# VH-VL binders against q8ka87r5to149, part 5

Target 1, 145 residues: q8ka87r5to149
Amino acid sequence: PNKFTVKAQEALQAASMLASSKQNQQIEPEHLLSVMLGDHDNIACQIARKLETPVDTLLSVVDREIDRIPKVTGASATGQYISSDLGKVFDTALKEAEQLKDEYISSEHLFIAMSEAGVKVSKLLKDAGIDRNAILKVLTSFRGS

## First folded at step 1 (VH-VL)

Design I17 (framework fv_imvotamab_arm2)
Fold by ESMFold2-Fast, scan of step 1:
Structure I17 (fold): chain C 145 residues (1-145), chain A 120 residues (1-120), chain B 112 residues (1-112)
Amino acid sequence: as target 1 above (145 residues)
Amino acid sequence: EVQLVQSGAEVKKPGESLKISCKGSGYSFTSYWIGWVRQMPGKGLEWMGIIYPGDSDTRYSPSFQGQVTISADKSITTAYLQWSSLKASDTAMYYCARAYGDFLYAFDYWGQGTLVTVSS
Amino acid sequence: DIVMTQTPLSSPVTLGQPASISCRSSQSLVHSDGNTYLSWLQQRPGQPPRLLIYKISNRFSGVPDRFSGSGAGTDFTLKISRVEAEDVGVYYCMQATQFPLTFGGGTKVEIK
């Protein structure tokens, strides 16, 4: 986590808070995707819009998946941790950053990783036309025009 | 081994059309942008434009928009730079280069160059 | 357009001694994503350009560690710690922070 950009760290913190508000013991890729797509200033949301993805529709699907995650109601339940699926996203994001020669894991790498890690959100993203090649191509148009 | 191989030198008269090529090999041609860079004799480098061969999305420098056409044929892994009517001021070395990763404009591999001479 | 200015125009150096090249941009090269898309290219006589460094300070694959890049914002430096005969050529900085992509005017490195 030391390798994340400030904005990526903020997204992860927001995902943690979302999971907590939903009484979810583990932070899932769904929580992270919801936060990133819901933030109009996040590059992931900007990329999705550039790809003409119906972001609000995708968000609705993601939020519905979050509602299916089991709730923790233990009398003295403590701690919250990363799910195995989110761990796969982090591992994939690290590899993506290394392949792209980036010093930090940024929101772009997390977004690519969510499409490539083979988790539930990966299918949702690919069904919406969002995969590694689509994301990488669109990054060009955000370098100023 | 990643290679970009460009077509040979051209000698043309003003007003003639020309199409030069850049053939990629050793990588997934449709997954990387190809840029074109001009170097006039004794001068520095000028970016002309880029193309993403996977869908032919093309971006031009304002200085070259309308002066040249960039295209690609993914079936033969080849990008093209074309003039409908050459001018003497088009005399230059033309390079193609592969853009790299999310550093889409950090050109990592370059062709050997095509020298275009336009004279009467 | 972002204007890239390189100094010096030429840099005669003694073999084995260091060389330093400066690049200044007319406006900040920090992209809204927090990255600075500043690259350095080497062009040896009669050869095409070759990527040396990208994002200010990252060496491209196969580039020897005697090459280093540094800087921030609008002021960037390429340094060659011990110049070798094969380092003779013209060096260009390039910005890719915004369209159109622009290059510095070049700095010629020559052996004395």
Scores: ipSAE 0.000, ipTM 0.539, lowest interface PAE 11.7, mean pLDDT 86

Design I19 (framework fv_imvotamab_arm2)
Fold by ESMFold2-Fast, scan of step 1:
Structure I19 (fold): chain C 145 residues (1-145), chain A 117 residues (1-117), chain B 112 residues (1-112)
Amino acid sequence: as target 1 above (145 residues)
Amino acid sequence: EVQLVQSGAEVKKPGESLKISCKGSGYSFTSYWIGWVRQMPGKGLEWMGIIYPGDSDTRYSPSFQGQVTISADKSITTAYLQWSSLKASDTAMYYCARWLPGYFDYWGQGTLVTVSS
Amino acid sequence: DIVMTQTPLSSPVTLGQPASISCRSSQSLVHSDGNTYLSWLQQRPGQPPRLLIYKISNRFSGVPDRFSGSGAGTDFTLKISRVEAEDVGVYYCMQATQFPLTFGGGTKVEIK
């Protein structure tokens, strides 16, 4: 957590809260993506909008995937964990930050990582036209007025 | 560490085709646009166009649209500037440069193109 | 197209003295995103251009702090506080607020 920017930490905390509200024992990339796309101040939402992605439509698809995650109740529901897939996203985000020469993992690195880590949200994002190259093209954008 | 290395000087005759190159190293080549800038002998800088190597999206200055072709081969981290038929007025130094939002940060050493009979 | 006008055309300067270069745009360089996309380049004799300053006043890595940029809207200045022999060359401003990208005509800095 010491390697994340404040905004990235806030998104991860919100993802944890969303998972808890859905009775999901593990925090998945879907929870993180839902939180990031739902926050208009998050760079991920801003990038998706600049790519002309219909954010509300994508968010609906992501939320439907969250609803498919098994709910856990009773004695086995006492803990919360980072899923294996979210762990892959974190590992990928660290590599993306290193390639961009950034000291901390920020929301844009997490967004790139979600598109590239080879998890379920990676296919959702690529099907919507969002991958590393599209994200970096927006971040390094050439467009004048 | 970041470096753009351009191909060597060219001496051509009017009507000949030419393709010059700009090889990037020390960074993620597909993550940055590469622009091309012309400098006529004793004159200032003119922007010709720009390419995003990740998907080969190209934008041209209106003055250069149809005059040249910009392309890239990401497998060898190289961008290209090409003429189908050179004119004497193409005699100039040509630079490639890496783009970040709003500016060119690293520049190639330049390729001198001389077109004479 | 946005026209970029630089003054003076040439600036003879005594070693160790300051030099000042002006750049004016035919329309505001404030982008709709709130940024002003004005940069300054240095070209030493026989060398490629080199980035000095981006977004008005941000010094590029490796650029000495004797170089500074300032300005807003349509009027921008590059200052060299104490000119050194290695500063001889042509300086260009560039705008990237509106397509196509355009450059100033250049200002030649020489030691007198």
Scores: ipSAE 0.014, ipTM 0.614, lowest interface PAE 6.7, mean pLDDT 88

Design I21 (framework fv_imvotamab_arm2)
Fold by ESMFold2-Fast, scan of step 1:
Structure I21 (fold): chain C 145 residues (1-145), chain A 123 residues (1-123), chain B 112 residues (1-112)
Amino acid sequence: as target 1 above (145 residues)
Amino acid sequence: EVQLVQSGAEVKKPGESLKISCKGSGYSFTSYWIGWVRQMPGKGLEWMGIIYPGDSDTRYSPSFQGQVTISADKSITTAYLQWSSLKASDTAMYYCARGRYSYLFGSDYFDYWGQGTLVTVSS
Amino acid sequence: DIVMTQTPLSSPVTLGQPASISCRSSQSLVHSDGNTYLSWLQQRPGQPPRLLIYKISNRFSGVPDRFSGSGAGTDFTLKISRVEAEDVGVYYCMQATQFPLTFGGGTKVEIK
């Protein structure tokens, strides 16, 4: 088992805070993607820009999906959980990191996993032209134009 | 371990077609570029072109555009270099090499090399 | 195309003595991301090229400490602090900052 990088841990913490601010009991891939795309220093945002994806448009779509997540309040609002879908993203990210021979699960592995795990954000990313091959091409591409 | 294994030496006549291969193993073949480099007898290295096997995106050096075709078959983790009509001036050692370029991991453009395929074109 | 010029063409060295190889590019090799994609390759007689140094000064896995790279902009140097018999071969610089990828003409290191 790989450990998360500091940057990946920060993104997960921000996703947790976003879910709490929306009164969502489960942390979903949508929360993580929103945080990563909204951070200009995050490699996911940088990759999306390199692929000429309209990041602000994609982010608006993701934020709209977050608004559809059921809200909890009162006594039923105690605690927070990783959703089943986010669990699938983590499992996929671990496999991606192992395939790339990486010691840690980093933001790029999470981004690849979100495109490949077969969750709702996977369709959103692929519709925007973002999949495993596109991400890896940016990460390992020749630097010429 | 990462390995690139190339096809064996070829002896051909001018005008004949040829396709040589480079088989990758020990890594995710679709996640790295494969470059082709020519070395004429007693001469230096010349970059010919490069392919990304994941989507077959191919780029050629201007000197080799139209002279050769680079392709890949990801189902058997193999890249190819092909001539439709060989010339005596194509006599050279041909190397394939794995291209690694990532600002996250650092840049090792050609980190692993095949053993080379000697192509001799004579009448 | 960026032209890469290496000097000297040949470097006869006594065993245990240092060797220095220079590489000069016709344009700056600083990429827009701030990195300089200048690598050094070693080719021993009858063998394929082998990566020694990437991004100016980083030794590739398994490369002995006696090899070091330095430089910036358009001027780069590969140094071998004490040449050993196994270091005989041709050394090439390579740039990947700008398309197309180009190599230096090579420097032959020989024992005299």
Scores: ipSAE 0.006, ipTM 0.558, lowest interface PAE 11.5, mean pLDDT 86

Design I23 (framework fv_imvotamab_arm2)
Fold by ESMFold2-Fast, scan of step 1:
Structure I23 (fold): chain C 145 residues (1-145), chain A 122 residues (1-122), chain B 112 residues (1-112)
Amino acid sequence: as target 1 above (145 residues)
Amino acid sequence: EVQLVQSGAEVKKPGESLKISCKGSGYSFTSYWIGWVRQMPGKGLEWMGIIYPGDSDTRYSPSFQGQVTISADKSITTAYLQWSSLKASDTAMYYCARLYEWGLRDYYFDYWGQGTLVTVSS
Amino acid sequence: DIVMTQTPLSSPVTLGQPASISCRSSQSLVHSDGNTYLSWLQQRPGQPPRLLIYKISNRFSGVPDRFSGSGAGTDFTLKISRVEAEDVGVYYCMQATQFPLTFGGGTKVEIK
């Protein structure tokens, strides 16, 4: 698949807005994870809670990492870009969607990809007990498989 | 350049209260933990606790829980260490240090203040 | 709490000769992510501590290459290949794998 679900698109837009509010020139996986965990209707938040992850604590750690991302202002503010790390997350999400035979890239594929893509948030998620196998186990209960 | 500047030396009597400070500059103060480390005269380093100024999340060493209070005022980029009632055994050099952190358990002290000497005697 | 033990307590060395400091932890310092969060600090007389090495072997900014760190699991070493007068001081290892953060007892490096 080459298209995102509406919910995934909304999360990406919220991540873009968060990056802009923080004066970050690039949208990072940290921005995406923060908005997904902060939204109680997002499946990533629901999966983390099902895994008994202290979501508020994890969200605080993610927000601290966002605060460390370099800020740009004035002449340096030339627009917004997808970071190379977020690009890796997208590539991994596409592969996950294909493995699950899904037509679109959804929030759960992005969440799996963040744990598996080998980026900074991947270590954070795995330290919290969130990896592909844990996500898939919870996800099957949501799908009724 | 990153700097942590601590308040001056203090001479106190047992039972008195004290609040010492650590002012950060040259970096985003709310984006890094500030830790406090005690060094008793002629002894080694002891970690007391850390605070994240952005949300005031504070973690104490079990040995110092209830003995001191750590706080921060992000509007003036300053962290504090305070005692409600000093004891002679609190005589020590107190350092603040900036903690780099990644994830939930990865921490190291990268920049240190010059230290505040606290002497408690009758 | 993880206990950090340093040896020797003091290390008198001749200028230009190597010095070696050992640090042993009561538990493995390997984090679940595969990294080991072991740091080395230098404290010169009358000065605050200064970061030398983080994550076993990575030199901090401005630290001369005569300082090197090595080790794994529970056994770690800080080496100074050629001791200079400026290297006099107390050296501490620190673990950040598990809270509370703990330090070794220190090793004093002094010139003979």
Scores: ipSAE 0.000, ipTM 0.508, lowest interface PAE 15.9, mean pLDDT 86

Design I24 (framework fv_imvotamab_arm2)
Fold by ESMFold2-Fast, scan of step 1:
Structure I24 (fold): chain C 145 residues (1-145), chain A 125 residues (1-125), chain B 112 residues (1-112)
Amino acid sequence: as target 1 above (145 residues)
Amino acid sequence: EVQLVQSGAEVKKPGESLKISCKGSGYSFTSYWIGWVRQMPGKGLEWMGIIYPGDSDTRYSPSFQGQVTISADKSITTAYLQWSSLKASDTAMYYCARGFVYTGTRYIYSPFDYWGQGTLVTVSS
Amino acid sequence: DIVMTQTPLSSPVTLGQPASISCRSSQSLVHSDGNTYLSWLQQRPGQPPRLLIYKISNRFSGVPDRFSGSGAGTDFTLKISRVEAEDVGVYYCMQATQFPLTFGGGTKVEIK
């Protein structure tokens, strides 16, 4: 699979808009995680809540990391790019989707990838008790909600 | 290719302990639940329990809670079903099966999509 | 616990004729996520069970199109449009909507 679901595309678009609003020339995993955790309809937010993660606290930490990303202004800020780290997240998400035999890269694959790709958000998620196995367990739970 | 390979048939006496195995290959072992299902001679299927090998979380059927122990060793991609003291009523075929992975509404693996060949356990005096 | 009831207990069928198996649950199988986790398994004599259908109507990989599933809520059906000799065996419905996972009692399909 090399295509994103509509919901995943919407999250990526929101991440792009967030990066622009912060004057960040590159879209980072931090931007994507922020918009996914901030959307109550996003499965990443739902998984984090089911894992009893304090989402608002985690979101504050992520937003603080975004504020540390260098700002670019003037003519040099006209382009926007996918960062190297976000590229690693995409590569990892593709592998996760292939392991689960999924046709599209979904929000859950991106969330798993953020915990697994070895980027800064991976450490933030691990410190919050969110890793690949925890996410997959919630997805495979037969307990009901 | 996904495979679950179970240990061979066992013949035991009442009161003896037993541990049977189910080795997974061809997939990410820590990403799927492994379930155990009993089939008594000439009867239907009974769910015994399920384990998530990534963190060893186990869920048992109320009928089997306390009667058996389910465990897994992810370093050798193997799940186990164990009795501390067998009874004649434990005589049955025991199957392991790979459990459901839910990844969204459209993109789902079914529960118990791949099954082991079964381990026949005979307990007689 | 959710009780799964299958009918008939046995279904003698002439080769090439259709077979139909019913499964009823004691309560709705709709999960809180909106999905219905009802599956159908086939067990041929001397073999382990094999998954045929999941989430009511989705055929598993390699399952012939003569098998189809339908239903909603508490009433589900497995149909074999034209029974072949290899279809002899016991068929089970299963729910995974809530713990404990439960199976129907089975329906034996035999050639007349």
Scores: ipSAE 0.000, ipTM 0.499, lowest interface PAE 15.7, mean pLDDT 83

Design I3 (framework fv_imvotamab_arm2)
Fold by ESMFold2-Fast, scan of step 1:
Structure I3 (fold): chain C 145 residues (1-145), chain A 122 residues (1-122), chain B 112 residues (1-112)
Amino acid sequence: as target 1 above (145 residues)
Amino acid sequence: EVQLVQSGAEVKKPGESLKISCKGSGYSFTSYWIGWVRQMPGKGLEWMGIIYPGDSDTRYSPSFQGQVTISADKSITTAYLQWSSLKASDTAMYYCARDYYDFWSGYPFDYWGQGTLVTVSS
Amino acid sequence: DIVMTQTPLSSPVTLGQPASISCRSSQSLVHSDGNTYLSWLQQRPGQPPRLLIYKISNRFSGVPDRFSGSGAGTDFTLKISRVEAEDVGVYYCMQATQFPLTFGGGTKVEIK
């Protein structure tokens, strides 16, 4: 069975809380990317920094996209759901983990998946120079440090 | 099906140049490092260096820095190992191997080519 | 460079009996990321090396469960629980914790 690492689970829970604080009924890839890039202990943030991406600038763009997500207020909020786009990210992350022969879906698989799933954040990441090949190169370079 | 197929055996004289190849198939060639390993007759394995074909970033063992050139042509999914001037001491079997390390799995040299025997003698 | 020392140099074994190979590194193989990048390779006569074990004890895909790895820090062991005819060859330990990557001198496993 596919399962998330503790760090990935923490990011997903933080994304859920962020969506709730923004009165968004669905958890989007934007919420997940924001919390991952905002946590300097998260591998996604560390990879972006190693690629010399201006993380604070990218975060500002992502946060503006979150602000554009439709809000629901108390009486209309019947629950919280995984969006269709975040579902695509999860499906892609599973395939990435399987290709890399990893037992768990980790933060780096989610990060690769966000760049590859063909959702709005995929364009944002690729425009910032972050794609599957760039991420994999950083990961393979860690052994040399 | 991942495969690395190397060029055929070479017989050369000291001072001659040589370029041998390693062609990858069955995977995303630009997503994995390719390493080169030397095995002198009857001896063990020596790591020479690696290349990332996606951007041609190369790293050499200090023992081989300046003695060989590693390169890759991603349009034909092929990596190369080259000498400008061979020495008798270069007589060895040369292997290419895929280096597929990620932060969690750590599979260094998971697939290997069949080897290219290089013989340098007068 | 990290020096890898293997013992024994050769291990003649009777079919069905166990074999054990030791590998010692000149310094700890624990990487700053907390992982230990110690691998074992098998080279059969006339063939290229094949990955058997990575990160001390994890079997690579397709490797029979009679192969097991153990160890920590600077001392590592590869065990073959019941040697089969196809297991003859030279076995190498390898460290990938630090550049340059380095190999042990090899241990020849042969049937007596």
Scores: ipSAE 0.006, ipTM 0.552, lowest interface PAE 12.1, mean pLDDT 86

Design I4 (framework fv_imvotamab_arm2)
Fold by ESMFold2-Fast, scan of step 1:
Structure I4 (fold): chain C 145 residues (1-145), chain A 123 residues (1-123), chain B 112 residues (1-112)
Amino acid sequence: as target 1 above (145 residues)
Amino acid sequence: EVQLVQSGAEVKKPGESLKISCKGSGYSFTSYWIGWVRQMPGKGLEWMGIIYPGDSDTRYSPSFQGQVTISADKSITTAYLQWSSLKASDTAMYYCARGPYYDILTGYYFDYWGQGTLVTVSS
Amino acid sequence: DIVMTQTPLSSPVTLGQPASISCRSSQSLVHSDGNTYLSWLQQRPGQPPRLLIYKISNRFSGVPDRFSGSGAGTDFTLKISRVEAEDVGVYYCMQATQFPLTFGGGTKVEIK
């Protein structure tokens, strides 16, 4: 979708490349979370660090979940699709952006959405102490308000 | 590759205006603060101020407040340092440096630096 | 403003020998969040400053492990375990605990 910021689009592209390298037919929230947490320049990584989350430990858990996603040899050659779960993350991110009065879906909206969409990464994030309220408190300091 | 590229050397007379630039590349320009640091010939470093290009929030050192203007144009990923009227005492090397990513404004460091712009002001 | 004082002013050192630079602040650099925002920069002749150490002792990416930082409160030290020719330059400490950001006066490291 055309409503993503450049940084969010770059994260989505990196997630697609990660899924492809893992021979995953669909791009999952796990792929997106992995690339966002693995990029120190991504606001999701900075928010997690501000919440004193052990980012490297969380990344290891996320990467192990990615390794559990079924690999497909023939289907990988036919391209990739957005998974149903990642679709739920996008729908949730749009609502979060609208709630914050933001015109575009940015990395922080995707991060909030991953904690709230009720997908597997939502449980991983909440178990690590990351939820909407925690993210919003840190995000407020980043936005200077 | 993170890089900050500054404009070329300037030779000016007292009373003239000047605007020098610092162009960022290889990272999300609007997500990092950009600071300006002065180094007078043979002297140490002095922090002048900092700007967040995403919304142009600008903070100045009290010693430089009102002496210079810091600005940024996010459409071309460039930060600026400007004087309305130069003085001979403005002769110095001026560096831009990347500050924190959405981080604590007062609790940080400068990780990548531009090559510097030499400004010479003489009569 | 927090005043940062560096000693020595210059440190001529024999290649392969250690060098030690001290930085003292006029007041504690412990931030209200519990962190100490003291960093060290290196400036080689004709070059811009380069980050070496942040938050007292954390080495920045690409910085050789012969550089180490230590200290607490108001007294901080940068050590180079075995000085190499490329280490010639001026070293500055910087505090970012309190606005405005302030630098030490610099220490010049030279090879004898």
Scores: ipSAE 0.000, ipTM 0.489, lowest interface PAE 16.9, mean pLDDT 84

Design I6 (framework fv_imvotamab_arm2)
Fold by ESMFold2-Fast, scan of step 1:
Formats: C-alpha cells, sequence, structure tokens
Structure I6 (fold): chain C 145 residues (1-145), chain A 124 residues (1-124), chain B 112 residues (1-112)
C-alpha cells in the first residue's frame, strides 16, 4: 500500500514539525521514531512497552541522535525534504504492509520498517531487543481483538 | 510478476456508452493507485485521472472531470474507465498504469507498470 | 498546469552514437517534500510507454545503464550514451510534482 493511515500520517506530520523545530532540513527516521515513541497512544510505543523496553531511555538515545543532525538557518532552510534513509524506511514499510495484506501503511508497518531498513535507528532498535519478529509477536495480541 | 491487462479494442458510434477495464495481477491491487492516460492518434500522452482501489478515492485532471468516470472493483482486481456518451473526439488509445501516490508526499515512482492499451474508435 | 516542453521534436542518430533530449518545465518541479518528481518514459512503435527514469536520475528496474537522467528545478536532460536499434521510439518527460500530471510533447529517436 502507498496510502498511510490517519494515525501514520499524523506521526509523519509530527516528525516533519519536530525536524523543523530542530532546524533540520531533512526528515530522518530518528524524527519519526522520536514522535512515535513519545506518543503513548501510538501502537509503536505500546509495542515497545509490551516488550518491556525502557522506552524513556530509548527515546533519550534517539533524541540525542537528532541533536547530532546538522542544523540549517536563514534562507538555506527553505523547504523540507524526506531523507534517503527515511525513503528506505517507506519502501520497507510498503513491503511489510503487502506481506501482512494490509491496504494502508500503518504505524506498525513503519515501526517494523525502522527495525529492518538497515538505517541507524535499525541498529538502535535491535540493540534494544526490537526487531521484526519481536514486533510481530506483540502485534498479533493487539490485532487479535 | 506485476501485470496490467486491458480489455480489447472497441468500435463505437457517437452517443453510445462504453466501459473499458484494466485488470491487475502479481501485486497487492488495493495498495497502489491506477491511473488512466489517453493518447490520441499521432499525438502525445494526456493524464486523465487516478483511483486508489482500496477506498475508491478518485482524482481527475480538470480537462477530464465530468467527461469520464473512473472506478474500481477490488474483489476482481479491476479498474474501469467509463463514458456515458462517446464523441468522435474520444477516438484514442487508452492506457492504464500503476502509480504510488500518498496524501502527504505525492507520487514516489509514478507509472512504473503499464497495460497494453485499449484502442477506442468512435465514428459514424 | 505545469507545461513541459521537449526539444528536439526528432533526433536522428547514428548507431553507437550518443543522443540527448531536453525537457523544460514552466515552473520548478521541486515538491514541498524536497523531491523532484521528474520521470522519463520510452514508447517503442506500437507498444505502451515504459518507465525509464524516475526522480530525475533513478533508473527503473531492467533499464540499461546507457540511459541516464540529470537536471534540477526546471531544466532536465535524458542521455543515451550509445544508441542501439531497440532504442528507436518516442521519449516523454513527465512531472508528478503538481496535479494534474503533465507530459512533454515527445521526442522521436530514429536511426539515420
Amino acid sequence: as target 1 above (145 residues)
Amino acid sequence: EVQLVQSGAEVKKPGESLKISCKGSGYSFTSYWIGWVRQMPGKGLEWMGIIYPGDSDTRYSPSFQGQVTISADKSITTAYLQWSSLKASDTAMYYCARDRYDYVWGSYRPFDYWGQGTLVTVSS
Amino acid sequence: DIVMTQTPLSSPVTLGQPASISCRSSQSLVHSDGNTYLSWLQQRPGQPPRLLIYKISNRFSGVPDRFSGSGAGTDFTLKISRVEAEDVGVYYCMQATQFPLTFGGGTKVEIK
């Protein structure tokens, strides 16, 4: 699927706003992960908590990575772009949604994609015990009723 | 293997109705947009509109809005292009093509796979 | 609507020689997300169009490396480094930055 659920679109919009507030010209997977983990109503946060991941600690690590992203100011801050790494996350999320036979790319597909796309946050998530298999085991309990 | 298979050629008279089809296979049909493109004889390509089969969200080129109807039936993985009353000026080759478009960022890779085309001839 | 202008209208080339096609848009093709949704299509005689290049310079699956795209803003180029017999056809640029999607008028590549 190439259409995002409303909740996924809200997370992407929040990631865009976070990147702007940090004066980052490109939206990175780090921005998306930060807003998803910081939202208690987001299924990604709920899955991480169910896996007994120390979410606040992981979020702090992610936020520090965001602080390392170069800042741009003035006229050079015109426009905002999807980074190549976030593009890899989107491509991976599309494949994950297709494998799960879902019509939309949802927050859980983005979360799986962040762990699998081979970007910096993928290592952070796997080091915290979060990968595709761990997410799917927890996700079935949320989807099953 | 991703494939889009279109219905066969049509010969019609002005004023007649017509509905042509585009059947997708080899991918998740409800996960991609399907666009329609017209090519008049000896002319270039014109985008007509696009539909997301998952929820039937449809968008038209201003030039074609009100002139055609685009629809889809996801139970048989088929998209349609329909005229209520054909004109001689509708004589053209019509292509369907798969597209990736989302509400936030637009098309990432527009029209990556195309149908073989349906020739529509409208004459008295 | 964004108007896409292609030059030349026809490009006779000798086998093995390079060919270059230009595409100019009436306004910038940079989307608000920072991407430039400029694509190139190939249409061989009697066949449907085929995607060659997307987002300026990315080759679609199965497209030979002798095809390359470049450009930015409003000025874009498709190059064929060594034209082969199967490259005969009409080439179109298209933009997907803004609805409605629009195509260039086409450039016919033929062997002289």
Scores: ipSAE 0.000, ipTM 0.535, lowest interface PAE 12.1, mean pLDDT 85

Design I7 (framework fv_imvotamab_arm2)
Fold by ESMFold2-Fast, scan of step 1:
Structure I7 (fold): chain C 145 residues (1-145), chain A 121 residues (1-121), chain B 112 residues (1-112)
Amino acid sequence: as target 1 above (145 residues)
Amino acid sequence: EVQLVQSGAEVKKPGESLKISCKGSGYSFTSYWIGWVRQMPGKGLEWMGIIYPGDSDTRYSPSFQGQVTISADKSITTAYLQWSSLKASDTAMYYCARVGYSSGWYPFDYWGQGTLVTVSS
Amino acid sequence: DIVMTQTPLSSPVTLGQPASISCRSSQSLVHSDGNTYLSWLQQRPGQPPRLLIYKISNRFSGVPDRFSGSGAGTDFTLKISRVEAEDVGVYYCMQATQFPLTFGGGTKVEIK
């Protein structure tokens, strides 16, 4: 019973299109992270900027990891599916949303989940100073004059 | 179940020190800010400051900077508000409240029951 | 500091009738992230405050749909469509767009 907000669904759709453009048969957390960080209107990009993360540098690292994913001929839109690692991110995001009393999985829950799910992007994010506590602090932080 | 439980009422004299507490339970204490709010008898609400227990990052209202100290001990999930020297004008109800995130920014989503501090000669 | 001004100071309401509370800020509450951090709190007699509404119009968990928030920029309204006996108390608007966090002066809702 996984429900996503419209913004989260848009990010997943963009990740699917990115994977297709790279001839990747499965949608990986790397694809989702790349589209979320590359979208200035996405809360993940906004959080990374507020944490003063070098977003362009991190995005370059993520994109290089995507380039290392094997290309598969015959991968079509109908044949594409969610990777095991991305499934783990979704399971983690659902738990994060439940802990925060949210009915829907939002972009911020996916971002928290990517840092916590123990997949390759989790290490990349934590190495960049992005983990659950840093994300939650930004979401609840106050910026004075 | 999220709960913030505050220490009991205090009766003090001017010049005395005081430390009151706010104990959190039912959630990840280090993942949320704790704020302190003063309500003088018959008056409205005044924000005093907030602390992030995970790293003790503390922010004060300018009117309370230097007047009080806010701290936290994450090992016992407790936040504190402290005065080195109380004044009669510190007589008030003091609330702690959590600053959370759920589908958006929630200022003070859960509150303690309050600690009444009375300062008189 | 952003000054929050609430009107009226008190609102005697007949049970089952609507109530409306206004809140005006001395400057825009739109944050640089595009969100407006205006919230409404309810304080029942002898109780701590309770969050009703955040970011102008979003009801907090467990808050009945008879409570609604609206507004933009510097002018905001809390409406109770059908006042119940349990709604007696003082209502506060607050802003969290910038430090220090500031509250309105409060509006007392009471049954006449």
Scores: ipSAE 0.110, ipTM 0.679, lowest interface PAE 4.5, mean pLDDT 88

